# VH-VL binders against PDZ domain-containing protein 8 (Pdzd8): the designs that were tried, part 1

No score or structure here was measured in a lab: all are predicted.

Target 1, 198 residues: PDZ domain-containing protein 8 (Pdzd8), of Drosophila melanogaster (Fruit fly) (q9vyr9r83to280)
Amino acid sequence: HQESLRRASALVSLNFVMQFLFHEFKNSNRVRKWFYRKLSIELDELISKTTTGKLLDKLTIKELELGDQFPDVKSLSVHNVELDKDEQRIENLDLLLDINYVGNFTTSIDADMVLGKKGSITLRVKQLSGMARLQFTRKPYTHWSISFLGDPELILDIESKYQGRQMQSNITNLISNQIRKAVRRKHTLPNYKLRYKP
Unless a header shows other numbers, all headers, positions and changes below count from the first letter of the chain; antibody chains aren't numbered by Kabat.
F, E and O stand for the ipSAE by ESMFold2-Fast, ESMFold2 and OpenDDE, each averaged over both directions (binder to target, target to binder). V2 = 0.75 x the mean of E and O + 0.25 x the DockQ between their complexes.
Where letters were taken out, [cut] stands.
Atom coordinates printed by the task and the answers are left out, and those that the model quotes come from them; centres of patches stay.

## First folded at step 10 (VH-VL; from q1 with heavy chain G27Y S30T, light chain W31F)

Design x2
Fold by OpenDDE, fold request of step 13:
Order: C-alpha cells, then sequence, then structure tokens
Structure x2 (fold): chain C 198 residues (1-198), chain A 122 residues (1-122), chain B 111 residues (1-111)
C-alpha cells in the first residue's frame, strides 16, 4: 500500500493529504469555529441582503457536522498564471478543479421569523460536484475565490419545520431549488465571492 | 381535486389598480407556490411572479417589480395579485397557477386558474 | 433573461399525423441530467394545461401520444398520432431561472 502511494500521481497525493488532514482536524475546535464563523457570515448576509431575509429576525446554527469526507479533486490544472517578474511573485493564478463531494456536510438552523413565527431547517449535502475555478489574485487586491464553471451537481437532503410542523416535500424541494438558484447567482461564473486572506 | 378559482373580470382606467384573487382548494395551500402569468389578447404568456404562501414571500419579474404586489391569506387559501398604475398594455387575461416540484427540484405549473380578464381603457 | 424560441409558429396537420414542435432556449436550462423545461397546451378561451414537465415527463392524465424530448437548449414536443382535440396552441416554458419565460407559442391547426 505504501509503495502504491509512492507511485501515485500528484493529484492522488493531494487528495490523500487533504483527506488525512480533514479527518485529523475536522473535529478540532479551531476548524469547527472557522466553519461556524463562515456559515454565520453567510446567514447574516442572507438576512440582510435577500428578500427572504426580510422575514427573518434571527438565524441560529444549532448543529454543524462537517461530514465524513473531504471533497475529492478529480482533476487539477492551471488555467492561467500571470507573473510579476519585477516582484518575483504570482500576480494571478487560475486553477481548474473538478470536484466531487459526498461527505454529507450537515447543518441545522433555527429561524426566528417575523410575527413570532418559528422555523427550522436541517440541510445535508448529499452531493456537490462540478468543475470549479479557484483563483488567487493580487488584483485589485489580494484575494481568492472559488466558483463553478457551470451548474454543479447539487443534491440536498432537507428537513424543515415551520411552526412545529414538518413541511411537505414540495416545500423542501422548493428550498432545494432556491439554494440551487443561489449557487448559480453567487458561486457560478461569471459570479464569484471574493474571499480574503488566502 | 385541486382547483384554483380566480376573481371575476375587471375593467379599470389607466392609472388605477386592480387586485385579482386566486382561491386554492383540494390541496395544502401552504405547500405550493402560486405563480401569476398573464396573456395579452392574441399574445403569448408572460410570467409576472410568484408567492410562497407559507412564508408570504413574493418574487416578481423585474418588469413588474414596482407595480405588482403579491400577497396571500392562508386562512382562506387565497392568493392575491395587485397591479398598480395600470396601463393599456396591462390589458390581458391573468392566470394564477400552482407551482409544483419534482423530487429532483424541477418546477412546473400543474394547475391553473380559469383566468381573470383585465381591461384597461380610458 | 432566457429567451425561448419556438418553431414553427404555426403548422397544419391531419388527424393521425405525427407533429413535432421545437423549442430552443438561449442558454442551457439543464441541471443534473434533466432540464427545467415544460410544455403546455392552450385552447381558445382556456387556461394553459400542463403536458410535459422536466423536458420529458408526462403529466398525469395526459395522453401518451404526447412526448417531450431534448436537453440543454433544444427541446421537442411530439404529438403522435394527432387527435382532433389536439388542435391548439402549445407553449414551452423554462423554469430554470427567474424570470420564467415562455416560448411565443405554436398553433397547431387542422389541415
Amino acid sequence: as target 1 above (198 residues)
Amino acid sequence: QVQLVQSGAEVKKPGASVKVSCKASGYTFTSYVIHWVRQAPGQGLEWIGYIIPIWGIPNYNQKFKNRVTMTRDTSTSTAYMELSRLRSEDTAVYYCARGSYTSSGYEYFDYWGQGTTLTVSS
Amino acid sequence: DIQMTQSPSSLSASVGDRVTITCKASQSVRFSGDSYMNWYQQKPGKAPKLLIYAASSLQSGVPSRFSGSGSGTDFTLTISPVQAEDFATYYCQQSYDDPYTFGAGTKLELK
């Protein structure tokens, strides 16, 4: 087995390293807090910037499970690289990644809605896969982003309650579809979200 | 059986407002989206927007964003579409339709109201 | 917005014929193997009636002589054999992205 790994491609090696690190650290307080913060930020944005957010007073993360596996990188290639020779550094780097995630990321969120209404949602990512562009750039400032080139495969398992009642499948499918639309709007090229401190 | 029953024909002057109702029956009103579609005389279909009844969340075609208001009354299983600042071009048959989803999340309009004729004329 | 282009705008057929109506989307409306494409039938003075959803799924209660095919940007509605009650206007519709849009329609007339 070890000998086999030595002969593995760089990509395979990368995947193994990432899987190892994920399993090693996913339960660490530091990593969990990081994910928690990131998710919280997204939820805050949802409340403040979306139409649906107008009906939400507060979102509370009740559960966060990072899942069983790290995303598998099926392919990795350099799409574009720009070098600044004067500064001897990379100015821009675009990588194309074929990603497949089946790690069952799960989160449960309680929603305090307007007029005292209560809701909850449990979301599990059954599958997220597609070609993505990972960009590192210094223009106009140092940031990175990751966005799908096209619509990814996205399969969600959604449970939701409203006013203590389990919502029907049509509503959960609606939610799933809304999430899909959001992914297209925010995380599918030409759209992307800038991220700092790569 | 699923039914969507709309309010009767309307005749309005330019600049006025109209509020069309769509009463749903035969299913759980709050489990399905209600869409609104209009059709000008001799023309095709134009999507106006939808409302999610359980939450009362509307989504409008930008073309109508500032003139259309969609609401619902869950107690009566009735959706409403109000269109303001009416123009002659708003003359059309207005339909409500139930938005349904496949298990894979594909949406379609499986049931339609009978339509409400709106005539905008001076 | 996604534009839906139907062709032809009108066609004539006889009972028993096989007819095909095409709908082209200005961009792909496909996701995960299926497409956000629906077909409706409308008769004069009546509301549209759902025929096909998700590009190829036949709505319950709709005769099997109706079928939908296609993926991505190109879609086809087939009626075979055409029956007397099938003479109507047909519309394709995408539910892929807001705003939802319809084709201009195809009027199927009796020859």
Scores: ipSAE 0.855, ipTM 0.940, lowest interface PAE 0.6, mean pLDDT 93
Fold by ESMFold2, fold request of step 13:
Formats: sequence, C-alpha cells, structure tokens
Structure x2 (fold): chain C 198 residues (1-198), chain A 122 residues (1-122), chain B 111 residues (1-111)
Amino acid sequence: as target 1 above (198 residues)
Amino acid sequence: QVQLVQSGAEVKKPGASVKVSCKASGYTFTSYVIHWVRQAPGQGLEWIGYIIPIWGIPNYNQKFKNRVTMTRDTSTSTAYMELSRLRSEDTAVYYCARGSYTSSGYEYFDYWGQGTTLTVSS
Amino acid sequence: DIQMTQSPSSLSASVGDRVTITCKASQSVRFSGDSYMNWYQQKPGKAPKLLIYAASSLQSGVPSRFSGSGSGTDFTLTISPVQAEDFATYYCQQSYDDPYTFGAGTKLELK
C-alpha cells in the first residue's frame, strides 16, 4: 500500500542508472575502443560513398570525448514485440524513446590529403533530440539499430581548418550540411518514409 | 557583383564529349560550391552534380556518374563540367550555379550562369 | 529519389491577382526546423532566379509580393499582387537529399 504509493517513476530510476553507468564506464578502455571503432566505421562509410576518398591519404581521430551526459529519456514505450513461439524468446523488439541529448560529444579528425595538404575538423554535438526507434532483431543475426522518426533536432558546433588556417564560415557550413545529410540518409530516411508517405 | 560567365554554345555528334566552363568573379571562388544543372528544350531542370572548388571534390547525380567529370582551376576561378559519350537526349542548356549555405547548413543556389547550349545531332 | 509534383502546369492571371502555386514532395523534406524547399522563377531564354529558400525565406532583392509557405510535403508559392513582370515559369526544388530534384514547372501567363 504505502510502499507502492511512495515508489518513484521507473523512468526516473532508469535515467539515474544510465547516467551512473555512463560516468562509471565512459573512460574504460573497452568502452572508448568500442566508440572509436564505431566512429571509424562511420567515417569509412562516408568516405566510400563519395569521391573524396580518392583525395585522402589518412584520416586520424585525434580526440574522442564521450561528453558529460548520457541521453535523457523523456518517454519510453514498446511499439512492437514479436516472440518466437517455439523458443519463447523475443525475436523482434521495437522501442520508442523520446530522447534529449546535450552531453557535448566531441571528436577531432585530422585529414592527410594528397599532395601533402592537411585539414582538420572538430565536431561537437550540442543537441540531438527527438523520437527515436530502437530495434532489436535476431535475424539474420542478433543486433540493435537506432533511427530517428520524423524531424529530430540536431545542433552541431563545427570548426574546420585547412592548411593550418581557420576556414571561412561558408565552407564550415558546407561541412555541416554534409554531416546533416549523412544523418538524414542513414538514421532517418527509412522511418521518415513510413511516417510521411501518402 | 557576383557573376558566373559560361563558355559559348556547342554542337557535337553522338559519341563525342563536351567541356563547359564557368568563370566566377566578384567573390572568393574557393569559399563556395559550384553546381551544374541542365534543361532540355521544353523540359524542366535536372541536377547534374557539384564540385567543391577548394578541394576539387565533385559529387555527381548517379544518373551521370559514368559520363560526367567536374574539375576546376583555382588560379582562374573557373569550374568545368565534361560530359562524355553524348547522345541526342543530352541536347540541353547547361547552367552553373553557386551554392551558398546558411549557418544551419541549409544550401541554396543564389547566382546562376547565363547557360551554355549544347546540341547533339547526327 | 524524391519526386516533386507541381500544380497546376499552367495558370492564367491578371495584373493585381493573387496567385498560388503548389508543390508536393514524395516524402517529407523537413529536418531540424528547416524545410528543404526552394522556389525559382525562369523567363524564356534566361537562367532560373531564386525567389524563396527554406520554404518561406525571401531571397535578397526579391519583391515582398512573393511568399512561400508549407511544411513537410506540401508547399505553396504565393504571388500577390501579380505584376506584369511576374509572367514566367516557376519551379520548386528540394535540396533535402541527393539528387536534388525539381518540379515540372508552372507557367504563369496573362489572362
């Protein structure tokens, strides 16, 4: 009776636990290597889908800071659950999360380009917010995926240099445009089409 | 003050190549993107791709990927588009346009060249 | 590819009229507060001229009688009042994803 009345929201407890785990493990070598690997894969994918890869000799992730906060989950619901009737285990799970991230994830990437040219970019994620779909599936192999539904808020702070000089704002804004397009293409387009297709 | 001046009209036979130039003035050439767009007679507009002049990096509409080459010469502030293996449906006016960006990264085409007419005929 | 369906294909108006041209994208072209829709004017023998970007932002030097509205998939260009120099073809264009695509055009002609 009394204990039930005093119980805190499960969502508040979830956010606290996630923030605690984030701060306990964000500096572990395994966690940092995992994020480094994930970012490297994303950079390789971006390069392979453009002609820019021909002009690059080497990309180096100079800094990778996971930031000061884990994403805040403002709501969480189960959108879809499918069970394997024979094994009585989850085959597919769709979660809908309303998230707000202001943790300032930061990375610095240096590019060694052909003919000895050098560039660098520093990217900070000031805000990433919106309704996200987190999917678990076992077929064809066990994995998780995440995408944003609808129109997420993405605010980036970008600095760029070329040959040691800070680039003009229009070029930095071009880089922002390309990053935002990559996010749209990889993380929103499939779910966007489902929500807005007439 | 911003101006994009394109090369003159071209007449080509099927199978040939054409190279169109776009000379920029009135702004810092390497700080803006150059797009290429074409318009067949009596038709709408079709985007071909762009080049980023500071790095010489092109990005092509996949429809043209195997036939188009975009280059630039920063010393003359000139962008180039070459289209190879021409065929009659490539007959069009070819425009260059300057790509500008807002602080949020929104791109818009604020200045256009006068156009270059290409006729591909047997 | 994102298809742009523009209507009507042609439209007659008198000087002083209010004209509305519509454009529908095959998917939403909205991201992080921006609607990636541009409007161009083209007169015969001339290059297109940007009128509106980001659905509703008026390009510098464009008269205030031009306005844009809409979000997501449905967009409109409004000309009010129509002037003699406004008889031209109008195109919408999305810049949301590559390849950029244009509507088929709307020819505005004098009644």
Scores: ipSAE 0.615, ipTM 0.857, lowest interface PAE 1.3, mean pLDDT 84
Fold by ESMFold2, fold request of step 13:
Structure x2 (fold): chain C 198 residues (1-198), chain A 122 residues (1-122), chain B 111 residues (1-111)
Amino acid sequence: as target 1 above (198 residues)
Amino acid sequence: QVQLVQSGAEVKKPGASVKVSCKASGYTFTSYVIHWVRQAPGQGLEWIGYIIPIWGIPNYNQKFKNRVTMTRDTSTSTAYMELSRLRSEDTAVYYCARGSYTSSGYEYFDYWGQGTTLTVSS
Amino acid sequence: DIQMTQSPSSLSASVGDRVTITCKASQSVRFSGDSYMNWYQQKPGKAPKLLIYAASSLQSGVPSRFSGSGSGTDFTLTISPVQAEDFATYYCQQSYDDPYTFGAGTKLELK
């Protein structure tokens, strides 16, 4: 009983602090530059690693809005901890988070395609919810990774244009299908997750 | 009124190539995906891949990646699938199918061509 | 690759019967509330015809005697009541990840 109440209070405090920090820093130039850099890395990977990327000359981030809320943490637990006895520090740490995000993260990306063709996509994340695994490890280098366990909820609003005109809805839905498939491949087990260096 | 009309039956020797056509009508060809699926005699269905006609982007089942080429001609609303280095196990009926998407991005194949019979024999 | 195990391989029924066909995926094909399972009917010499998409959604023009259920890994197609025109082979198919894969089929025969 008392353990359950203490956990609930800690989660409320965590969520309050994270929301406060998010609202204090979401418009800072340093935070926005960090997000632009991370998104640019993912776009460069898309260009170099996919067959669709062969048709793309350049992707330009036109808009990046972090949204109006930080993800809400519904539960938090330590799944696994490994300590390095020689250095008396954490070698591996697995955290399980049940998160609910409805903050409307939005990005707009212009595509310069081969043969002089132009496209653009505006993506808004209306909902991202599910059990996430945050893994800290020091090997081969110190980093964090994030993935979803099982079946996350992902609701997207997508607008797309080609040669200046809004695309027919089936093509926009095709783009949604491809984005959702990419999320399944990169961010849901068994595929390993986005890795971030500290 | 959506129709997918495929080219006629083919008989080929091992080592040859075949190119099957799929002509679309009754809808905007560049707004939908075209999948290719085959069915060996007396057997089930096997997915070969798809092409996105507006951009000409194919995606192949890895099983066929070295032997299959998918193309399209948007001026004639026609998709093509070419399979090279044929062998007897490629004997099958080859279908094209239209890929449609729900608003949440769920894909399903709503219309199919009549099939093209390929026989590979020595 | 996601393997689709379909059972039974064949089934005899009379007009008016209730028939259930099952399909099991080797891993979950559920994402964001959608189960990525389709059902097709194929008559001899003809192309497959879509019956059910997203596990339970009835395709336009398909009679309501066809229904689908299940989620995750275990799915069923139910035909009730069976009509004379329903004797055919039925296939399940996942569209969750590439390559898309089909079950081996269930042949529904007139008893």
Scores: ipSAE 0.653, ipTM 0.867, lowest interface PAE 1.2, mean pLDDT 85
Fold by OpenDDE, look of step 10:
Structure x2 (fold): chain C 198 residues (1-198), chain A 122 residues (1-122), chain B 111 residues (1-111)
Amino acid sequence: as target 1 above (198 residues)
Amino acid sequence: QVQLVQSGAEVKKPGASVKVSCKASGYTFTSYVIHWVRQAPGQGLEWIGYIIPIWGIPNYNQKFKNRVTMTRDTSTSTAYMELSRLRSEDTAVYYCARGSYTSSGYEYFDYWGQGTTLTVSS
Amino acid sequence: DIQMTQSPSSLSASVGDRVTITCKASQSVRFSGDSYMNWYQQKPGKAPKLLIYAASSLQSGVPSRFSGSGSGTDFTLTISPVQAEDFATYYCQQSYDDPYTFGAGTKLELK
């Protein structure tokens, strides 16, 4: 077993490192706050930019569980590298990753709707997999981003309530479909756009 | 049995508004989306938008944005589509349809209303 | 918007024939192994009727002589053998993204 590990590829080594770091820091205040902020930004955008948002007064994250696994990287390659010759550093780096996530990310969101109506959604990501571009760039400012090259495989476990009542499966499926649409529009190339400073 | 029954034919002048109703029965109204589709004489089908009855949330084809309003009355299981600033090009049969989903989340229109004929003429 | 291109716009057939109608989407409407493609039949003065959903699933109550195939951007509706009651207009429709769009239709006429 130890000998087998010594022969592990760089990719396998990367996965082990990432899994180790994830388990080490996933419960840290800094990491949790980061995820919380990112999700909050997405929710705020939903309220402000969509028709659906017109009927929403407030979205509140009630639960955030980062899961028990980091995404597995099945392949990694360099797609594009741009160098700044003047500063002797990388200006842009695009990596292509084939990722598979089965870590059970879970979030619960309460919705205050117009006319005092209330709803809640619990969302668990059973699977998220696909080819993605990981970009490190200095333009227009230094940041990183990740986006899918095509529609990812996305399997969700959704529980939804409205006015305290469990919603029917057809509505749950509708919600799932809406989420998929959002992923396609916001996080899949070429539709992906930089919307905020990551 | 599932049924969608729409209101009767309408004749309107350009610039006027029309409100078409779609009464659903035979199923839980709030568990399914109501779509609206129109068909001009001798032409194909054009999607107008949908409403999610349980929340009253609409989604419109941008082509009709600012002219179409979709509402619902859950107490009567009735969906409404109002189209304003009518033009001659709005002359068509307007259908409501139930939006259903597979367990995998694929949407289709499995039940349709009988259609409402709208004639817009001077 | 996703454009749906049907072909042919019209065709003639006899009872007992095999008929194939094609629909091409301007972009892929595939997700998770299936495609957000539906087929409808419409007779004069009537509302459309669902035949096929998710590209290849036969709607309950629809005769097995109707079948759908294809994935991604290219889809086909097959009627075999054609019956007298099948002469109508057929539409493909994508539910992949808003706005939902239909093909221009294919009119199947009796030869």
Scores: ipSAE 0.813, ipTM 0.922, lowest interface PAE 0.6, mean pLDDT 92

Design x2
Fold by OpenDDE, look of step 11:
Structure x2 (fold): chain C 198 residues (1-198), chain A 122 residues (1-122), chain B 111 residues (1-111)
Amino acid sequence: as target 1 above (198 residues)
Amino acid sequence: QVQLVQSGAEVKKPGASVKVSCKASGYTFTSYVIHWVRQAPGQGLEWIGYIIPIWGIPNYNQKFKNRVTMTRDTSTSTAYMELSRLRSEDTAVYYCARGSYTSSGYEYFDYWGQGTTLTVSS
Amino acid sequence: DIQMTQSPSSLSASVGDRVTITCKASQSVRFSGDSYMNWYQQKPGKAPKLLIYAASSLQSGVPSRFSGSGSGTDFTLTISPVQAEDFATYYCQQSYDDPYTFGAGTKLELK
């Protein structure tokens, strides 16, 4: 067993480390707050930028479960690296990751809608897998991003309620479709979301 | 039996507005999307947009974004499409259609209204 | 916008024939294993009728002589054997992304 572990690839080692750290810190207030903030930002953007948002007064995260597992990195490679010779530092780094997530990330969101109407959605990510580009860059400013190269495999478990009533499966599936559209538009190259402070 | 019944034919002048209705029956109105599609004489099909009845949320083809308004009345299970600033090019048969989804979120139009003929002429 | 190109624009066939209609999308309409392609039949003065959804799924009540195939960008509708009631115009449609778009149609005429 020890001998086999010694022969493990760097990639395997990375995955083990990430899994260990994930389990160690996923329930920490710091990590949870970070995720909460990030998700909140995404939700706020949805409200402000989409037609649907016009009917939403407020979105509130009621539940946040980071899941059971960290995404597995199946492959990792350098796609592009640019160096600033003058500063002797990396100016741009593009990594390609083949990721597979089956950790059951779950979030519940309450929606306060116009006219005092209320809705809720529980979203569980059953599977998210695909090739992604992780970019760290200083151009034109320091930021990072992650985006899929193509449409990922995405399996969702969704529950939705409107005015306290469970919505029918067709509406749930509609929501699933909308999420897929969002993934394509926002998180699939050539589209990507910039994130600051890498 | 699922049915979509649309309002009658309309004749309008350029610059006017038209509001077409689509009454749904035989299913839960708020569980399905209503799409609107038009077809000019002798031409193909053009998607105008859809409304999600349960929330009243519309999504329009950008081509019509500034001229089309989609609404619904859940109490009567009726969807409405209003098209303003009518042009001769808007002469077409307008259809409402029910949008259904597979478990994975794939959408298709499984039931259609009988169509509403709009004639725009001076 | 995703453009849908159908071919041919028209074709003639006899009852009993096998006919194939092609639809090409300007980009892939596949996501997570599902192809967002539908086929509709329209007869003069009537609303379109759904034949095939999800590229290859036969709508309930549609005869088995209709079949859909393809993935990604290339799709085909096959009618075999053609029946007298099948002479109509056929449209492909993508529901992959807004705005939803249709092919220009293929008119199947009696030879």
Scores: ipSAE 0.822, ipTM 0.927, lowest interface PAE 0.6, mean pLDDT 92
Fold by ESMFold2, fold request of step 13:
Structure x2 (fold): chain C 198 residues (1-198), chain A 122 residues (1-122), chain B 111 residues (1-111)
Amino acid sequence: as target 1 above (198 residues)
Amino acid sequence: QVQLVQSGAEVKKPGASVKVSCKASGYTFTSYVIHWVRQAPGQGLEWIGYIIPIWGIPNYNQKFKNRVTMTRDTSTSTAYMELSRLRSEDTAVYYCARGSYTSSGYEYFDYWGQGTTLTVSS
Amino acid sequence: DIQMTQSPSSLSASVGDRVTITCKASQSVRFSGDSYMNWYQQKPGKAPKLLIYAASSLQSGVPSRFSGSGSGTDFTLTISPVQAEDFATYYCQQSYDDPYTFGAGTKLELK
């Protein structure tokens, strides 16, 4: 009973620190540029690597708002940790997190389509929650990955326009379907290269 | 009332192509997806793909990707599916179906055409 | 591809019986509170007719003697009581991921 109360207190402290850091840095140039860069990479991949992308001339991020809250961590556990024998550093780290996000991350993307046609999508993430696995590994190269276990909750608000007109609800719901499929298919985050100085 | 009316039966030789039409009425054609599904004699149903009429964007079952072309004409509210390099195993009834989505993005097929029978024989 | 295993392949029933048909997906078709399972009825020479969507939602104009249940991988269609017009072939279908796939069908026959 007392050990469970200590873990709850530590988790409350972690959430407080993360929320504090989020609010201190969410409007910083470095943080916004990082998110812009990550989203731009995904948009470039969509245009260059999909058959559907051939109908798009350009995708432009019009708005990127990180929202009002950092994800709340309801539980956190270390599932696995492995150390490198020679260097005495972490080789693998598995974390299990029960998260609840209601921070209203918002982005607006303008599409310049072939034949001079124009579209736009405004996406707001109202809720993303579930059990996530966050993995760190150095093999074959140093990176982080995230995936959701089972059935996460994902609630989106979408506004869409085509040629300046609001799209019919069924088409907007189709776009929601495609975004939700992409979430189901993607279970890793973009890799990063870490610089380590011994 | 929502209605999907398909073109008539076709008889083709192996190696030929066929183009099936699906005329929509009773709703805004560009606001809904059109799926194509086939059923070989004595067999179950097989999904071929869909087209998004407002943009003309198709999405094909990988099995048919190199042989199928889906198009539409928004001025006549008509969707088309063309299947090339026909083989005897392409003998089937071909259906068009309207794809609808709930507000959460759930997809279901609410209206179907009457079917177009294709026979591929020597 | 998500395989749909439908059982039984055929069954016989009398008018008034309670009938259940099962469908098993090779992986979960549940996401964010929705189970992506549809049920269709097909009579010979006719197009399929949607009965149930989202595992348990009854399509407009479908009699309430049809019901669906299940979640994740295991789904059932129940017809109670069976009527004379219900003798047909029934298909389950997942709309979770491309390609969309159907069960092999269950033929419901009059005893």
Scores: ipSAE 0.629, ipTM 0.855, lowest interface PAE 1.3, mean pLDDT 84
Fold by ESMFold2, look of step 10:
Structure x2 (fold): chain C 198 residues (1-198), chain A 122 residues (1-122), chain B 111 residues (1-111)
Amino acid sequence: as target 1 above (198 residues)
Amino acid sequence: QVQLVQSGAEVKKPGASVKVSCKASGYTFTSYVIHWVRQAPGQGLEWIGYIIPIWGIPNYNQKFKNRVTMTRDTSTSTAYMELSRLRSEDTAVYYCARGSYTSSGYEYFDYWGQGTTLTVSS
Amino acid sequence: DIQMTQSPSSLSASVGDRVTITCKASQSVRFSGDSYMNWYQQKPGKAPKLLIYAASSLQSGVPSRFSGSGSGTDFTLTISPVQAEDFATYYCQQSYDDPYTFGAGTKLELK
C-alpha cells in the first residue's frame, strides 16, 4: 500500500530539514551555552552529591563539540495524545521514534583532584540508536522526557588520563562500563526518565 | 603469573570486626578492580562490593554498606575488606576476585583468591 | 535486585553425557548487544573458576566442550561430552547492575 511510501517520503523530508537546521545553528552561542549548562549541572552534582566527589576539587569542561550530524529518525509514530477538553490543547503527547545517531558528540573534562592530582576524560558518542519514547506533558508542569525501549545500541570512544599519562585500557574500559550502566539506570524504562524542561 | 593470595582463617565473636587481606601479584595492581564475594557454608555466592585501587574508590552492595569498608595499599599491592559488627550469619568463606573489562566495557572476574574462612560464634 | 534462577539444583551424569544447565534472570541483562551473563565452575574447597563470559564467550584455557548460549533473560550452559573433572557446582552470574547476583548453583554429580 502507498501509505508506507508517503510516510517514508515525509521522514526523508523531516530528516533533511533537521540536518539543515542542525548545521545552521550548531555553532550558535545559545545552543552551545545550553549544552554547557546541562553538562555543568551534572558535574556539580557529581562533586556535591557523591562520595567519589570528595576526591574532586574542580571539574572543567575543556571541549564541547556537538558533532557533525543530527540524529536520523528512521520511524516516527504517535503512541498517545491527550487533549484538555475545555481548552482543546495537548496535555500529553507520546511519540515513538526509531533513531540512529552517528554524529560524534564529543566532550572533554579535566579533573583537579585532591592533593594536586590531575585526570581527564574525553568522551565521544560514536553511535546511539534504538527505539525511544519522547513524551511531552503539561502535568505536573510543562516538560518533556525521553527514555529508551528495549536494548539501545551505545558505542563510546573514551580516552582517559591520570597524572598526564594515558590510563591502561582496562581502567578506560571500566569507565565505559560505568557510563553505560548510568545510561541503563537513568534512561531505560521502567527505571528512570530523563526530563528536559522547555 | 596473576595471583591473589588472601590472609588466613579468622575466628571472631559476635560484635567484633574482621579485616581480610588480598595480595595481588603478576600484574599492575592499580589497573584492575578488586571484588569481594562471600559464600556461607553449603550456600551460594554473594557479592559484597569492589574497590578501584588506583583511586581507592569502593562501591558496596547496599546490604553491607553500613558495616563494610574496603581499602587498599598500592605500595604493597594489597586490597582489604573490613566487616564490622559481626553476626553468626557472617560465617562464610570470603573471596577476592580481579575485575577485567572488554573493550566494549563488559566486566568479568578472571582470577580469584583462595578464600578466607571466617567463623563467627559465641 | 536481579534474581537469577538456576535449574536444576542438581543432576547426575555419566562420563560422555551431554548436560545442560539453565539460568533465568528476573529481567533482561542485555545492553547494546552484550548479554551480561557469566558462568563459573566451583569444585569443593576451591574458589570459583570463570568458564563463560558475555553469555557465550569461552574464557581462555577452558575446554571447548563447555559452551554458553542465550540472551536477554534465558541462558544455558552446555557440557558435551562430560569428563571426569567436570563434576562440580556451576553458578551463573549477572554483571548488568548492582548488586551483582549469582544463581543458587547446579551440582553436577557422577551417576
Scores: ipSAE 0.654, ipTM 0.872, lowest interface PAE 1.1, mean pLDDT 85
Fold by OpenDDE, fold request of step 13:
Structure x2 (fold): chain C 198 residues (1-198), chain A 122 residues (1-122), chain B 111 residues (1-111)
Amino acid sequence: as target 1 above (198 residues)
Amino acid sequence: QVQLVQSGAEVKKPGASVKVSCKASGYTFTSYVIHWVRQAPGQGLEWIGYIIPIWGIPNYNQKFKNRVTMTRDTSTSTAYMELSRLRSEDTAVYYCARGSYTSSGYEYFDYWGQGTTLTVSS
Amino acid sequence: DIQMTQSPSSLSASVGDRVTITCKASQSVRFSGDSYMNWYQQKPGKAPKLLIYAASSLQSGVPSRFSGSGSGTDFTLTISPVQAEDFATYYCQQSYDDPYTFGAGTKLELK
């Protein structure tokens, strides 16, 4: 019981630190550029690797708002740790995080499509919550990843236009569902994306 | 009222192709997905794929990926499904259906075409 | 692919009876509190008709004697009381993941 209280206190401390740092640096040019690059890479992958991408010539981020809050960590635990037998260093570390995000991350993207068609989408994350695995590993090479253990709660506010016309709600709901499918495909175990330079 | 009207019955030989049409009316054609489902005689329902009319983006069941082509004509609010290299096993009633979403993103087929009977025989 | 298993494959009932049809998904089709599960009714020579969507939502125009319940992997369609026009084949369907899949169907016959 005492240990659980200490853990809770540590978790609260972690959340406060992360919130503080987020508010201090979210508007920094360095952080925004980093996020911009990461998002751009993801968009490029959508163009190159998906059927939908065949209809897209270019995706351009027009707006990027990192929101007003950092994700809250409701729980943090060590799921697995493996040590190197010789050096006694960590070879693999799996952390389980229960996260809740309601920070209103928002991005606007313009799409240049085939045949000169144009589209745009504004996406706001109203809620993203669920259990996630954060992995740091040296096998087979040093990398990290974060993925949800199961389908996260994901609520999106989507506005979209095609050829200058506002799309109806059914289309925005379709887009929302497609995004959910993508999250399941790319960021929900057993699927995960390897990230370098942890 | 929402209606999906499909083309008439087809009789084809093995190896041939068939193109079925589905004309939509009573709603904004480009705001809803069109799905294709078939039903062999005395059998259940099998999902073939769908097309998003506003962009013309199809998504196929991998079982049919190399033989099926879904297209649409927004000017006539008509969706098309073409199935090539026909086999006797392709004998079935083919349905088009409108894919609708709840506000929370759950999809269902609320309106169906009357069906198109395809008979593949030598 | 997600497999949909319906039970029973067929059943007989009388007008006025309570009928229950079960559908089991090979994996969870639940997301954000609801499930990507739909129920359809099909009569001979006709296209399927939507009865229930999102596991428990009654389609407009469908009689209240039809109800859907369940979450995750286990779902139930209930008809009570059964009417003469309800004798048909019923299908469950998941729209959670591609390819969308249907149950094998349950034929409800008059006793």
Scores: ipSAE 0.857, ipTM 0.939, lowest interface PAE 0.6, mean pLDDT 93

